# VHH binders against F-box only protein 17 (Fbxo17): the designs that were tried, part 7

Target 1, 286 residues: F-box only protein 17 (Fbxo17), of Mus musculus (Mouse) (q9qzm8)
Amino acid sequence: MGARPSRRQMTEARRLALTKLPPELLVQVLSHVPPRALVTRCRPVCRAWRDLVDGPSIWLLQLARDRSAEGRALYALAQRCPADADADADADGNRHDEFPFCALARFCLRAPFGRNLIHNSCGEQGFRGWEVEHGGNGWAVEKNLTLVPGAPSQTCFVTSFEWCSKRQLVDLVKEGVWQELLDSGQIEICIADWWGARENCGCIYRLRVRLLDEYENEVVKFSASPNPVLQWTERSCRQVSHVFTNFGKGIRYVSFEQYGRDTRSWVGHYGALVTHSSVRVRIRLS

## First folded at step 14 (VHH)

Design m02 (from u06 with S50A)
Fold by ESMFold2, last read:
Structure m02 (fold): chain B 286 residues (1-286), chain A 121 residues (1-121)
Amino acid sequence: as target 1 above (286 residues)
Amino acid sequence: EVQLVESGGGVVQPGGSLRLSCAASGFTFDDYTLYWYRQAAGIERELIAAINSGGSTNYIDSVKGRFTISRDNSENTMYLQMNSLRAEDTGLYYCAAEFTPEEWKGMKDYWGQGTLVTVSS
């Protein structure tokens, strides 16, 4: 009649049994663990497990699990365009980045291809994440009167009687898209924004999205300057979108810059409304 | 120094015509979106006509078909041809140019001083 092992004792026994596996099999077993658990639970177990988590092979296996056309293309590309092992080192070979994991680990942990890289895209968190310049009575946040398709929140930013500006700078490398991947010629950067006018007032809306190099110099630009909305319409919600492709080497940042004002000079928040701003990265399947 | 100067305002009878001009100095119109605004007594100025750098135009309904905005980048001037004028067109007319800075902040318009148009019998 022996005593039942505690959960702690069973976890310890499994840990010891797994450490007897050859490294080749261990990496296969651990590759099925979710990325965050690999870092927080598996890495501290022993030196052998830490070395596997800190190396690239386990993360390549993570990428291989996506059997879609996109996943296969990414896996092949990750093999052809591996991250520079010294990318985080300064000129003297010292690392200033305290992140101990390889670029593939960052990609798997951040999952940049599966999400919008613009934070607080609808104003649901006020102005958090945005650099803002207030004109007139400034920016405000309001509830949407009509549904904006696909928006994670039904809120928007609204402008005033003088130009209101805001900007978000997306660091693609820190989001997990390592430089060699960006330089591969197989990456597309998709941007979109939704905008409109308030009932009974017109607006002027502008969008400028710039791809910047590591020194933050402009390399590629997209500008949208739609005609002003001068009179009330029933269709106030409009989308602008663009896909950056074939943008060459050296791109690191996306500067997402948007501007609005009204056409009637009315005190208050009667200018362009903007919401559901997005920057998404995808692999080109061509 | 950046300046916009309107001219061509005056007193006209209903049904008459006027041509307003906006001359720029200190910059060139080449890449600018340009605007005419109108301010009637007792209300704030409103945008009535726009022309982008490519020559595309846009008008509020009350002036469409009667007013024509145009630009001559070689003369660094913008025009508003106003035909079939009505009493409701009376007001102060401003030209404006949209300034987009190199940095993300500092977006603004340059404004003229305004030229008065009075439509009265």
Scores: ipSAE 0.768, ipTM 0.921, lowest interface PAE 0.7, mean pLDDT 87
Fold by ESMFold2, fold request of step 16:
Structure m02 (fold): chain B 286 residues (1-286), chain A 121 residues (1-121)
Amino acid sequence: as target 1 above (286 residues)
Amino acid sequence: EVQLVESGGGVVQPGGSLRLSCAASGFTFDDYTLYWYRQAAGIERELIAAINSGGSTNYIDSVKGRFTISRDNSENTMYLQMNSLRAEDTGLYYCAAEFTPEEWKGMKDYWGQGTLVTVSS
């Protein structure tokens, strides 16, 4: 004979009932909540929920659900090389503004493995995310003349009659790859770029990718300096790629630096083109 | 001060030969990619030959087989041997060296002032 609760009232009652669960059951229940909802909706519920979201257990359960070889290896590494709980927090355990959540939470929120950490990799958003130095008539963004396999957009950056340079700095720790994981010796950093020129144009292309420490000092470098192409006659762009492995401790940043120009001093955008630039992180499989 | 100085230009008859030199001061060629460019009257300068630090070379088609780029790192000098010269080879010849700075920006070439080659009968 009583009235049924509304959907809003039922949601509230479910949240209140959950606050009474033993911590081990609550961890299991909360581990099924998407990461963003955990930090925005579950964390503020009460002190007990905040402590669980700020701790490692919920996030380890989420990692454990990936039963692939990669997921199992990551879970084992997360246990062997745990994030320093105080690295992102002050003396009272509070998170600093730069990293407001624990490292496992950041990993789950950002999901850095399996995606390209270079933003705006094809120029589809203009120069957003790139630091740029224009030479000649500068960089431009144009549609691809030929299909670039796997590119998320068929656009490219094109250079001019003087050296054009651009760089993106990837903060691996901010992307969720915590320092102890980077230092584990089990992480590979995979980079790639696609380059070419307009049909019957000449170009010079250079790539420099540097692994930097927390002070942005160079620790490891890869360079590609292909011979100038004096007349581009190919129907497709060329790919350059490299895998950084065994790079030691203390790496935090990837500096992805690319350069191009033409060979004929033509006014306009007839130099090297670049697109589909990538930085990916993966775990070594045993 | 970084400086590139070309020499060896002059007037030559069709079918003749010249050897251009490019001497560097203020830096050493050892790790540099080096270039010869040519600028004919009324057109922009164009890369005609390149040599990387490992000695690998390439050329535009119109000079391939006739011109040879080389480097002598012990003398800090680059050369362009030009054989079977044609009227179309007349122009101002520049050497260049590719400078890659420690910082990500500031990429540029060092250029010489050029040496004139005139092929006329």
Scores: ipSAE 0.794, ipTM 0.931, lowest interface PAE 0.7, mean pLDDT 88
Fold by OpenDDE, fold request of step 16:
Structure m02 (fold): chain B 286 residues (1-286), chain A 121 residues (1-121)
Amino acid sequence: as target 1 above (286 residues)
Amino acid sequence: EVQLVESGGGVVQPGGSLRLSCAASGFTFDDYTLYWYRQAAGIERELIAAINSGGSTNYIDSVKGRFTISRDNSENTMYLQMNSLRAEDTGLYYCAAEFTPEEWKGMKDYWGQGTLVTVSS
């Protein structure tokens, strides 16, 4: 009774059989494999497979399969705006990127379009991912006073009686939006923030979002400066939003900056509440 | 050096009027949001009026209809016209200018030294 080759051996034998395919056919076959599986299961098979996964061919075919308007637009841009193979290479040609993959691979793996690129936007993980400057008694994290629609967590950051500041720097390229794509003029950056005051204490809220180049120089900014919410005003969660369009070439980072304080100089955390911050990238349909 | 100097405080009878001034030096506040705060005895400082760079104003309910905040950018001076003064309006009045730094850190207010307003019979 011949020992049935273990499922592992069968998978290995099948993988070995696929290595005999011409590269062109192999690219076609591998293009049907999910991005994560390509990297975790296919890339380690052999050098030939590694080279194919690290190249743009498989990923271009994956993009081509999305027949939506956005998918077609993206595919067209991917063809016109190829990622420079050397853009992420240091002077020694070493790619220090988290992924030794081409920009298209990174895009497919990270799937940046429509994803909120702000981490810990509601403070459910404390201040993780945020740079914070504390005024007064500093920032705190609390439960939302009112339901914030669509928020992944019903928590918020709360400021104190002196100006509190926090920032998150989003690296768009690291998130999968390669530089040539950003520079194409067809990318939009959508930002949003939710803020409010306590009923018994007013607040001042400020939002500044800056698009920065690779050297962290400001290229364009959006600033929101709502009037102070004074004491005994209606508890309302307010939203600020903006879309950056036609922001030019050379954008690399989004600096998302929030500021708040109270209006009563009360000890504790009675200042502006902020939550459900978002930075989203989308393609503009021509 | 950035400086805000309040003036116009004094003693007034209930129902009287005062006009406070806040003169800025060392900077032009034309692009700044400006504030009047007050601090009564035994109470924390409270925001009572705001005017942004566009001229939009906001007031706490207790002063609404009685106080008017205004700015003269040509004179680099902010004003608070106070009418129908009440005993509860007694306190030290501070002007402030909201400073937005170039960096994300360092948000602050420039403060005056304050001017005393006493409403007494």
Scores: ipSAE 0.898, ipTM 0.973, lowest interface PAE 0.4, mean pLDDT 91
Fold by OpenDDE, last read:
Order: structure tokens, then C-alpha cells, then sequence
Structure m02 (fold): chain B 286 residues (1-286), chain A 121 residues (1-121)
């Protein structure tokens, strides 16, 4: 009764069989593996597999499979992506070792298109991911007074009787949008924010979104300055939105900046409510 | 130094009119959103009127139709025309200018010292 080789031995035998494939065929086979599995399961197999996963070839084939108009546009740009883009070298040449992957690999892994790049947009995790300046009694997190459609959480940030400010700096390259893609002129950055006032207390709300270069210099900005919502006005959540198009070359960061205060100088948190902030990237069809 | 100076306050009878002025110095407020606040005795300061850089105005309901906020950028002065004054309009009136910093931090208002308006029979 011949001992059935253990499932582990079969997987090892199959792995060994795949390692004997010519690199070109191996790239074809590996291109059908999901991005996370490529990195977590395939890359550790051997040096040869690691080198293939770290290179652009597998990722280009994955991108080529999207036959949509957007996918084709992206693929065309991906073909021009430099292989050695040390995108993660800080100004001091320190490679942040976290992702030794090519820019295309990072893109496929992070899947930035259509994803909200704002973290903790509703305050469900407190102030995590936000830089905060507190006026009056400062920012607080509360439950929404009214349902905000499409929000991942029904919580909001609330301001006080003095100006409160908060910012999130989104690194687009870190989120998977490589620099040449940003510079292509085909990328749009869509921003949105939800805000409101309490019925019993008015508020002033301000939004500023700035596109910054690698040195954090402002290149272009959007500012929204709605009129104050005064006391006893309708409890409605309002939305501000904007699309950055043709913003030029050299953009690296999105600075998402929110400001709010009340109109009654009340102790506590009676100022502007903000929630469901979003920064999304998409490709425009030429 | 940035300074806002209110003037035009005084004592008036119910139904009377006053015109407040807010003169700015040390900066040009052309691009600023400007505000009138008031503070009655024992009550917190409240926003009553706003005018943005484009000239759009907003008012609290209690002063709508009676008060008019305006600005003269050439004179670097903001005004509040107050008509049909009521006893409830009594208070210290402050002008403010909303300052937006270059950096994301440091949002603030410039404030005047206030001018007293007393509406009494």
C-alpha cells in the first residue's frame, strides 16, 4: 500500500515543477495569480520568482487583461513606466524598505483608482490619520444627527466656538499612483466633503484642498467658502465637491484641509460638522 | 499691526436707525470674509451678518430686512446699516475679519474692540 504523498509534498512537487519553466512561461502563469498572493506566496518561493515578481513583466500582463477603455488607457501609460523608479527613496536616499516593488506592482497591490484615499473619513477611529488644531474646546467625534448617504460610518467630526482645523496629507505615490502616471495629464482627482450645522447653533465651514509637489509646495488649490449656516436653519447635510483636471506635472500630495466653528460662541462642540471626506483618483479617457 | 476699529454706536429710541462702521488698518480686507457680531448682556457673542469677498451677504433671521451689511474696499471699511431698531438689538457690536493662513494651521478672526448700541425708550 504505497503511502500517498502528503498534500505538502504535492504542493512542493508542484512548486518544483513550476520552477523548471522558462522565465517567459513562468511570467505568464504567475500573471494569473492575484496581486497579494504574488507577493505573499509566490515571491518567497525562490530568488528567481522574487525577481520576476519585483519586475514589471507580471504586472503589465495583469493590467493588460482589463479591456475596458480605462484599462487600455492605463495599460498604455504603464508600458512607459520606468522599471527602476526608486519611487520610495526619500530625499536622504533611504529606501523605505516596505515595498521593494516596482511602481506597477504597487499600483496593482494598492488599487488606488476609485478607492477613497482619505483614512478615517468619518472619525470612527477618533483622529487617527488626521493632523488637528483645536480651537475652543477643540474637535470632537459624534454620531451623525442625520443619515449621511454612502458614508462608511455614521459618525462626524464636530468643531467648537473657535476655529478648529484639521488636515490629512495624502501621498498619491504611496497610495500606488506612480509619478509618471500623475504627470500624464490623464489623471483626475475627485474630492468631496459632507458638512452641516446643528439646528440650535449655526456654523461656519471652510474647505481647502491643495495639490502639492514633492517639496510640499502648492501647485493648485480648491477652496470652498459657503455662507454661514445660521441658527434655526434646516438640518441638512451639504456636500462640497471638486474635480482637479489638467493639474500639470509634479503633483505628489493632496492636502485635504477642513475648518469650522460655531456662530454662537457656545462652550462645547456646537460648530460645523464634517464627515465622509473623500479623495479619489481616476483616469480620464482622452 | 492688523487693527479693526468699530464706530457709530450710541443710544437710540426704538424704531430708530444707526450706521456702524468698521475701519481696517494694517491690511487690506479685499479678499476677506467680514462679519458683524453682537453680544448682549449675559449672552454669548453671536454672528448676525456676513459679507464675503464677492459681496454675498447673509443675516440672522432676527435682523433680516432691518440690517444691511456692506463693504467699501476702496476705503477699507465695512458698514452695518441698522434700521427699525429694537430693544433686543442692544449690545456690544464687533466687527471681524476671517483670516485664512497659508499653512493649514492658524485659522483665526481679527476682531475689533466693539461699539456699544443701546436701544432704549
Amino acid sequence: as target 1 above (286 residues)
Amino acid sequence: EVQLVESGGGVVQPGGSLRLSCAASGFTFDDYTLYWYRQAAGIERELIAAINSGGSTNYIDSVKGRFTISRDNSENTMYLQMNSLRAEDTGLYYCAAEFTPEEWKGMKDYWGQGTLVTVSS
Scores: ipSAE 0.898, ipTM 0.973, lowest interface PAE 0.4, mean pLDDT 91

Design m02 (from u06 with S50A)
Fold by OpenDDE, fold request of step 16:
Structure m02 (fold): chain B 286 residues (1-286), chain A 121 residues (1-121)
Amino acid sequence: as target 1 above (286 residues)
Amino acid sequence: EVQLVESGGGVVQPGGSLRLSCAASGFTFDDYTLYWYRQAAGIERELIAAINSGGSTNYIDSVKGRFTISRDNSENTMYLQMNSLRAEDTGLYYCAAEFTPEEWKGMKDYWGQGTLVTVSS
């Protein structure tokens, strides 16, 4: 009874068999492999496979498989994507080496469309990913007073008796939206934020979202300035939302900025509550 | 220098009226949200009225129907008309202007020095 080759040997034999395929056929075969597996399992196989994974051909075929209207629109733009991975040089020529992959590979790997690009949006990880300025007793993280629908965590950031500020700077290119795609005029940026007050203490809440260029200059902004919620108002979670459309060329960053304070000057954390912040990118059908 | 100066405070009998003014200098508050706060003895300062740049107003429940916040951008002055004053309205009244910085840091309020309102029989 011949020893069944070990699963490892079969995998190696199969890998070896695939290495004998013409590059064109290999690209077709590899295009059926999930993006993460391409990078983690296929790319390390050999130099030839690495080169194929690093090139645009496999990723273009993957994008072509989405026959939805959005997928077709994206594919049309992807065909115009420059092959040069070098576009990730910051203004200082520093290659953010985090993704040695072409722009299309990064897009497929990061899958930015529809994903919330805000990290730690509910404060479940403390202040990780946020730049914070503390007023009064500063920001704190607490459990939600009421259920926030759809939130990944039932926690919120809470402000104090003086103005508290926090910001997250989202790098859209780093998140997989290549510059030419951003500049296409077909991209929409959807932002949302949830906020509220304590029943026994009012609050002032402010939201500012700015689209910035590669030099962090403001190109366009959205500001929400709701009226103060005063003491003994109904506990309701409120939502602010906005969609940036036709924001022009040269956008690189989204600066998501939240501000809050209380209305009673109480020691502690009785100011505005904020949670479930979101920045999402989608393609608009022409 | 940015300055807010309150005026119009004084002693008034219950049921009386006062009009407070807050004059701004060193900046134009046309685009600012403006506030009236008050601080009674032994308690923290509380927001009692707000007016945004669009003229939308809101009030704490205890002053609704009695107090009216308004602004005159041409005079760079904010007002608080206080009618039907009560003993519980006694306190130091502060005007404030919400300052939004260009950068994400540095949100603050400009404050006046306050004007005293005493409602007594």
Scores: ipSAE 0.896, ipTM 0.973, lowest interface PAE 0.4, mean pLDDT 91
Fold by ESMFold2, last read:
Structure m02 (fold): chain B 286 residues (1-286), chain A 121 residues (1-121)
Amino acid sequence: as target 1 above (286 residues)
Amino acid sequence: EVQLVESGGGVVQPGGSLRLSCAASGFTFDDYTLYWYRQAAGIERELIAAINSGGSTNYIDSVKGRFTISRDNSENTMYLQMNSLRAEDTGLYYCAAEFTPEEWKGMKDYWGQGTLVTVSS
């Protein structure tokens, strides 16, 4: 039970040992530290380390390590369409409270490509993350009646005898897809939803997905309005999907809006089911 | 003010025909999905026919082949032609128009007051 250096003492000793590195070597060393540790442990060490973590160089080196076609395309775009370092600052030059780190740091921390940017996509966390408007007996969350392929949870949102509506607003810039990258013309936004009804029930389902600018004005819209299903006899949900491409400059948000109800005015939760809602971002290849 | 007004209901013998109409004011049908619902005694209102803005239709099985939903956007009117009427078709018939708001919330239907169809004897 002897004296061991504390975590703080070990950090201080390592900081002192590293203080003599030329900045270019320190950047290389720090670029091998996982993103979470960079912001929580390396950033507080001293002013020089804080400035490196708050700058772009470490994060560009992390992007460069992905040698896949997607990674190489992203690195090339990051070089060609760099994030504006001052875009996140307030009038006093301080970073905005909601964006404490630079855009490349947010990208590396949040890893937005290839993953679903919709939070709570299946109702596994109740209504957390969703803005909801209840009709009839309102929305409910229930276990899936049938397997939904690829869903992270086998739960769904269910509607009632009057229109139930809900929406999630995805802030692509907050997720680390910086504005210049979005404006590059090389980004695709992929959306999908799964919908259905209870066996032998009817439903009406609607989906509207809008790409919004920084002022939340609609720039691009996709709508799905399938014919009402008067009696659901299928053993699986149906998927709707769309890929936004060539959507121009100034897009920041995705507004994912979904609606459902029943067709027979039954008290309870016999309307459309929705689950496994998704928004994914990718680089257009070739 | 948005209004839907049904007309054309009445008493008819089994095997007879009726044509219901639904006239809209305060908005135009052009981009709306339109519905006929039926409420028989002792049950809740149910969707029996729908027509979307592109003219695609669908029907519950019990009326398919006998009822025809149609729209005349120039007269801002929807119709339900009901042929080969049966006693079980007796009920209050409502027209509805699906309102999709500019904002994400406020999704609703506009409803008429209903027109009574009685199939007797």
Scores: ipSAE 0.796, ipTM 0.933, lowest interface PAE 0.7, mean pLDDT 87
Fold by OpenDDE, last read:
Structure m02 (fold): chain B 286 residues (1-286), chain A 121 residues (1-121)
Amino acid sequence: as target 1 above (286 residues)
Amino acid sequence: EVQLVESGGGVVQPGGSLRLSCAASGFTFDDYTLYWYRQAAGIERELIAAINSGGSTNYIDSVKGRFTISRDNSENTMYLQMNSLRAEDTGLYYCAAEFTPEEWKGMKDYWGQGTLVTVSS
């Protein structure tokens, strides 16, 4: 009764068999492997596999499989993507070792299109991912007073009797949108925010979203300045949204900035509520 | 130096009228949202009227139909016309200008020193 080779031995034998494939065929086979598995399971197999995973060929094939209009538009731009992973060398030549992968690999791994690039958008993790300036009694996190549709958590940030400010700086390139893609003129950046007031206390809410270059200089901005919600107005959550289009070349960051205070100068957290903030990137069909 | 100076306060009988002024210096408030606050004795300061840069106005319910906020950008002055004054309107009235910083930090209001309005029989 011949000992059935252990599942480990079969996987090793299969791996060894695949290493004998011509590189062209191997690229085809590996292109069917999910992005995370390519990096975590395939890349460590051998140097030859590593080199293939680090190169653009596998990722181009993966992108080519999306036959949607958006997928075709993306693929066309991806074919023009420079192979040099070195674009993330800071001005000082320090390779931030964080992503040894080509830009296309990073894109496929991070899948930035349609994903909310704001972290902790509802405050379910406290202030993690946010830069915060506290006025009055400062920011707090509370449960939503009313259901916010589509929110990943029913929590919100709440301001106080003095101006409270918070910001999140989104690095679009780090999130997988390579610079040439951003500069293509075909990318749209969609932003949204939900805000409201307490029934018994009014609030002032402000939103500013700035697109910044690699040096954090402002290139373009959107500002929303709704009228104050005064006391005893309806408990309704309101939404602010904007789409940045044709924002030019050289954009790197999105600065998402929220401001709020109350209208009654009450001790505590009776100011503007903010939640379910979003920054999403999409490709526009020409 | 940025300064807001309120004027026009005084003593008035119930049903009377006053016009408050807020003169700005050290900056032009053309692009600013402007506010009137009031503070009654023993009560926290409350927003009662707002006017944005586009001239849109908003009022607390208790002053709607009686008070009118306006601005004259040429004179760099904001006004509050107060009609049909009531005893409950008594308080210190403050003008404020909302300052938006270039950086994300430092949001604040510029405040006046206040003008006293007393409504008494």
Scores: ipSAE 0.897, ipTM 0.973, lowest interface PAE 0.4, mean pLDDT 91
Fold by ESMFold2, last read:
Structure m02 (fold): chain B 286 residues (1-286), chain A 121 residues (1-121)
Amino acid sequence: as target 1 above (286 residues)
Amino acid sequence: EVQLVESGGGVVQPGGSLRLSCAASGFTFDDYTLYWYRQAAGIERELIAAINSGGSTNYIDSVKGRFTISRDNSENTMYLQMNSLRAEDTGLYYCAAEFTPEEWKGMKDYWGQGTLVTVSS
């Protein structure tokens, strides 16, 4: 291996050498840079690099490099169902939001597939990210006494002697799942929740998950309304789950709404326990 | 206005029977989960029986086999048939209906004012 220039010398030489590349070669080189670094480090280099980072080509190449079945299906969908370039633009094509990059860039930067779109799913950050309505002595957060499989934190929300409600609204478009992709018929929205009660306590638990249009009107709903549990004796929480498929066009939001209370009207936090709430999006492969 | 009114309480001998009714006004029971709660002296009220909109029922062990919850949506009324009554069944009996609002917030129960059941020899 030859001599290496100094770190400072390499950075300057690399910028100058790369600015001499034809655009098609520069796109290939930049497509190997992680999304955050493209935005924070490559975009400021010069106008040519900024134009490439703000355009679709680099991001489409990043999608193309995932040769898994999921990656190939997404690449085909991105080509067949491209984002409307002027969806949020005014008559002059200017975008109104704080995210000036194309839809493919947003997808690559936010990486919405394969991760939980619910923030603070176990209460590890208190109520941050949740809209809450406290009943009785309200919601509280406690450590789990038993392991909840797959939970990122072993904490839960607990309810009281009057209905406690909380909700998180997930904006799928802002998370990077552009509208034409949602409308493609090839997207599934997977939801899950874990619930239970204290040993020898009863609870009532309700889940309502609604798919909403851009005006936040309900289009599709899933509800879980188990019979009251009068005594909880299980070693672990119960899971509820559902997969929305074939939900039609125009969906933008997921409203994840959960409710709980006790059955004995005891002062304190003896109602339903809720944790590990999730919203995930995936591409349908068959 | 929404109102639930219990009736049918009274004094009864051990081993006897009573039938409680809960009549609703201002809304219809059709898609509601309905509840009977019991409050004994010195204790907070506790759920003793539930019936969902599909007719599925659930009971605490101490009343199972003796009490029967039922609903008549056409009369907008829920019932609790109480057989083989015992002294420990003495208390105020409340009906409740679970209200799920169109908005995510405002979840609550509608409550009646209670009907007194006294079981004494």
Scores: ipSAE 0.788, ipTM 0.928, lowest interface PAE 0.7, mean pLDDT 87

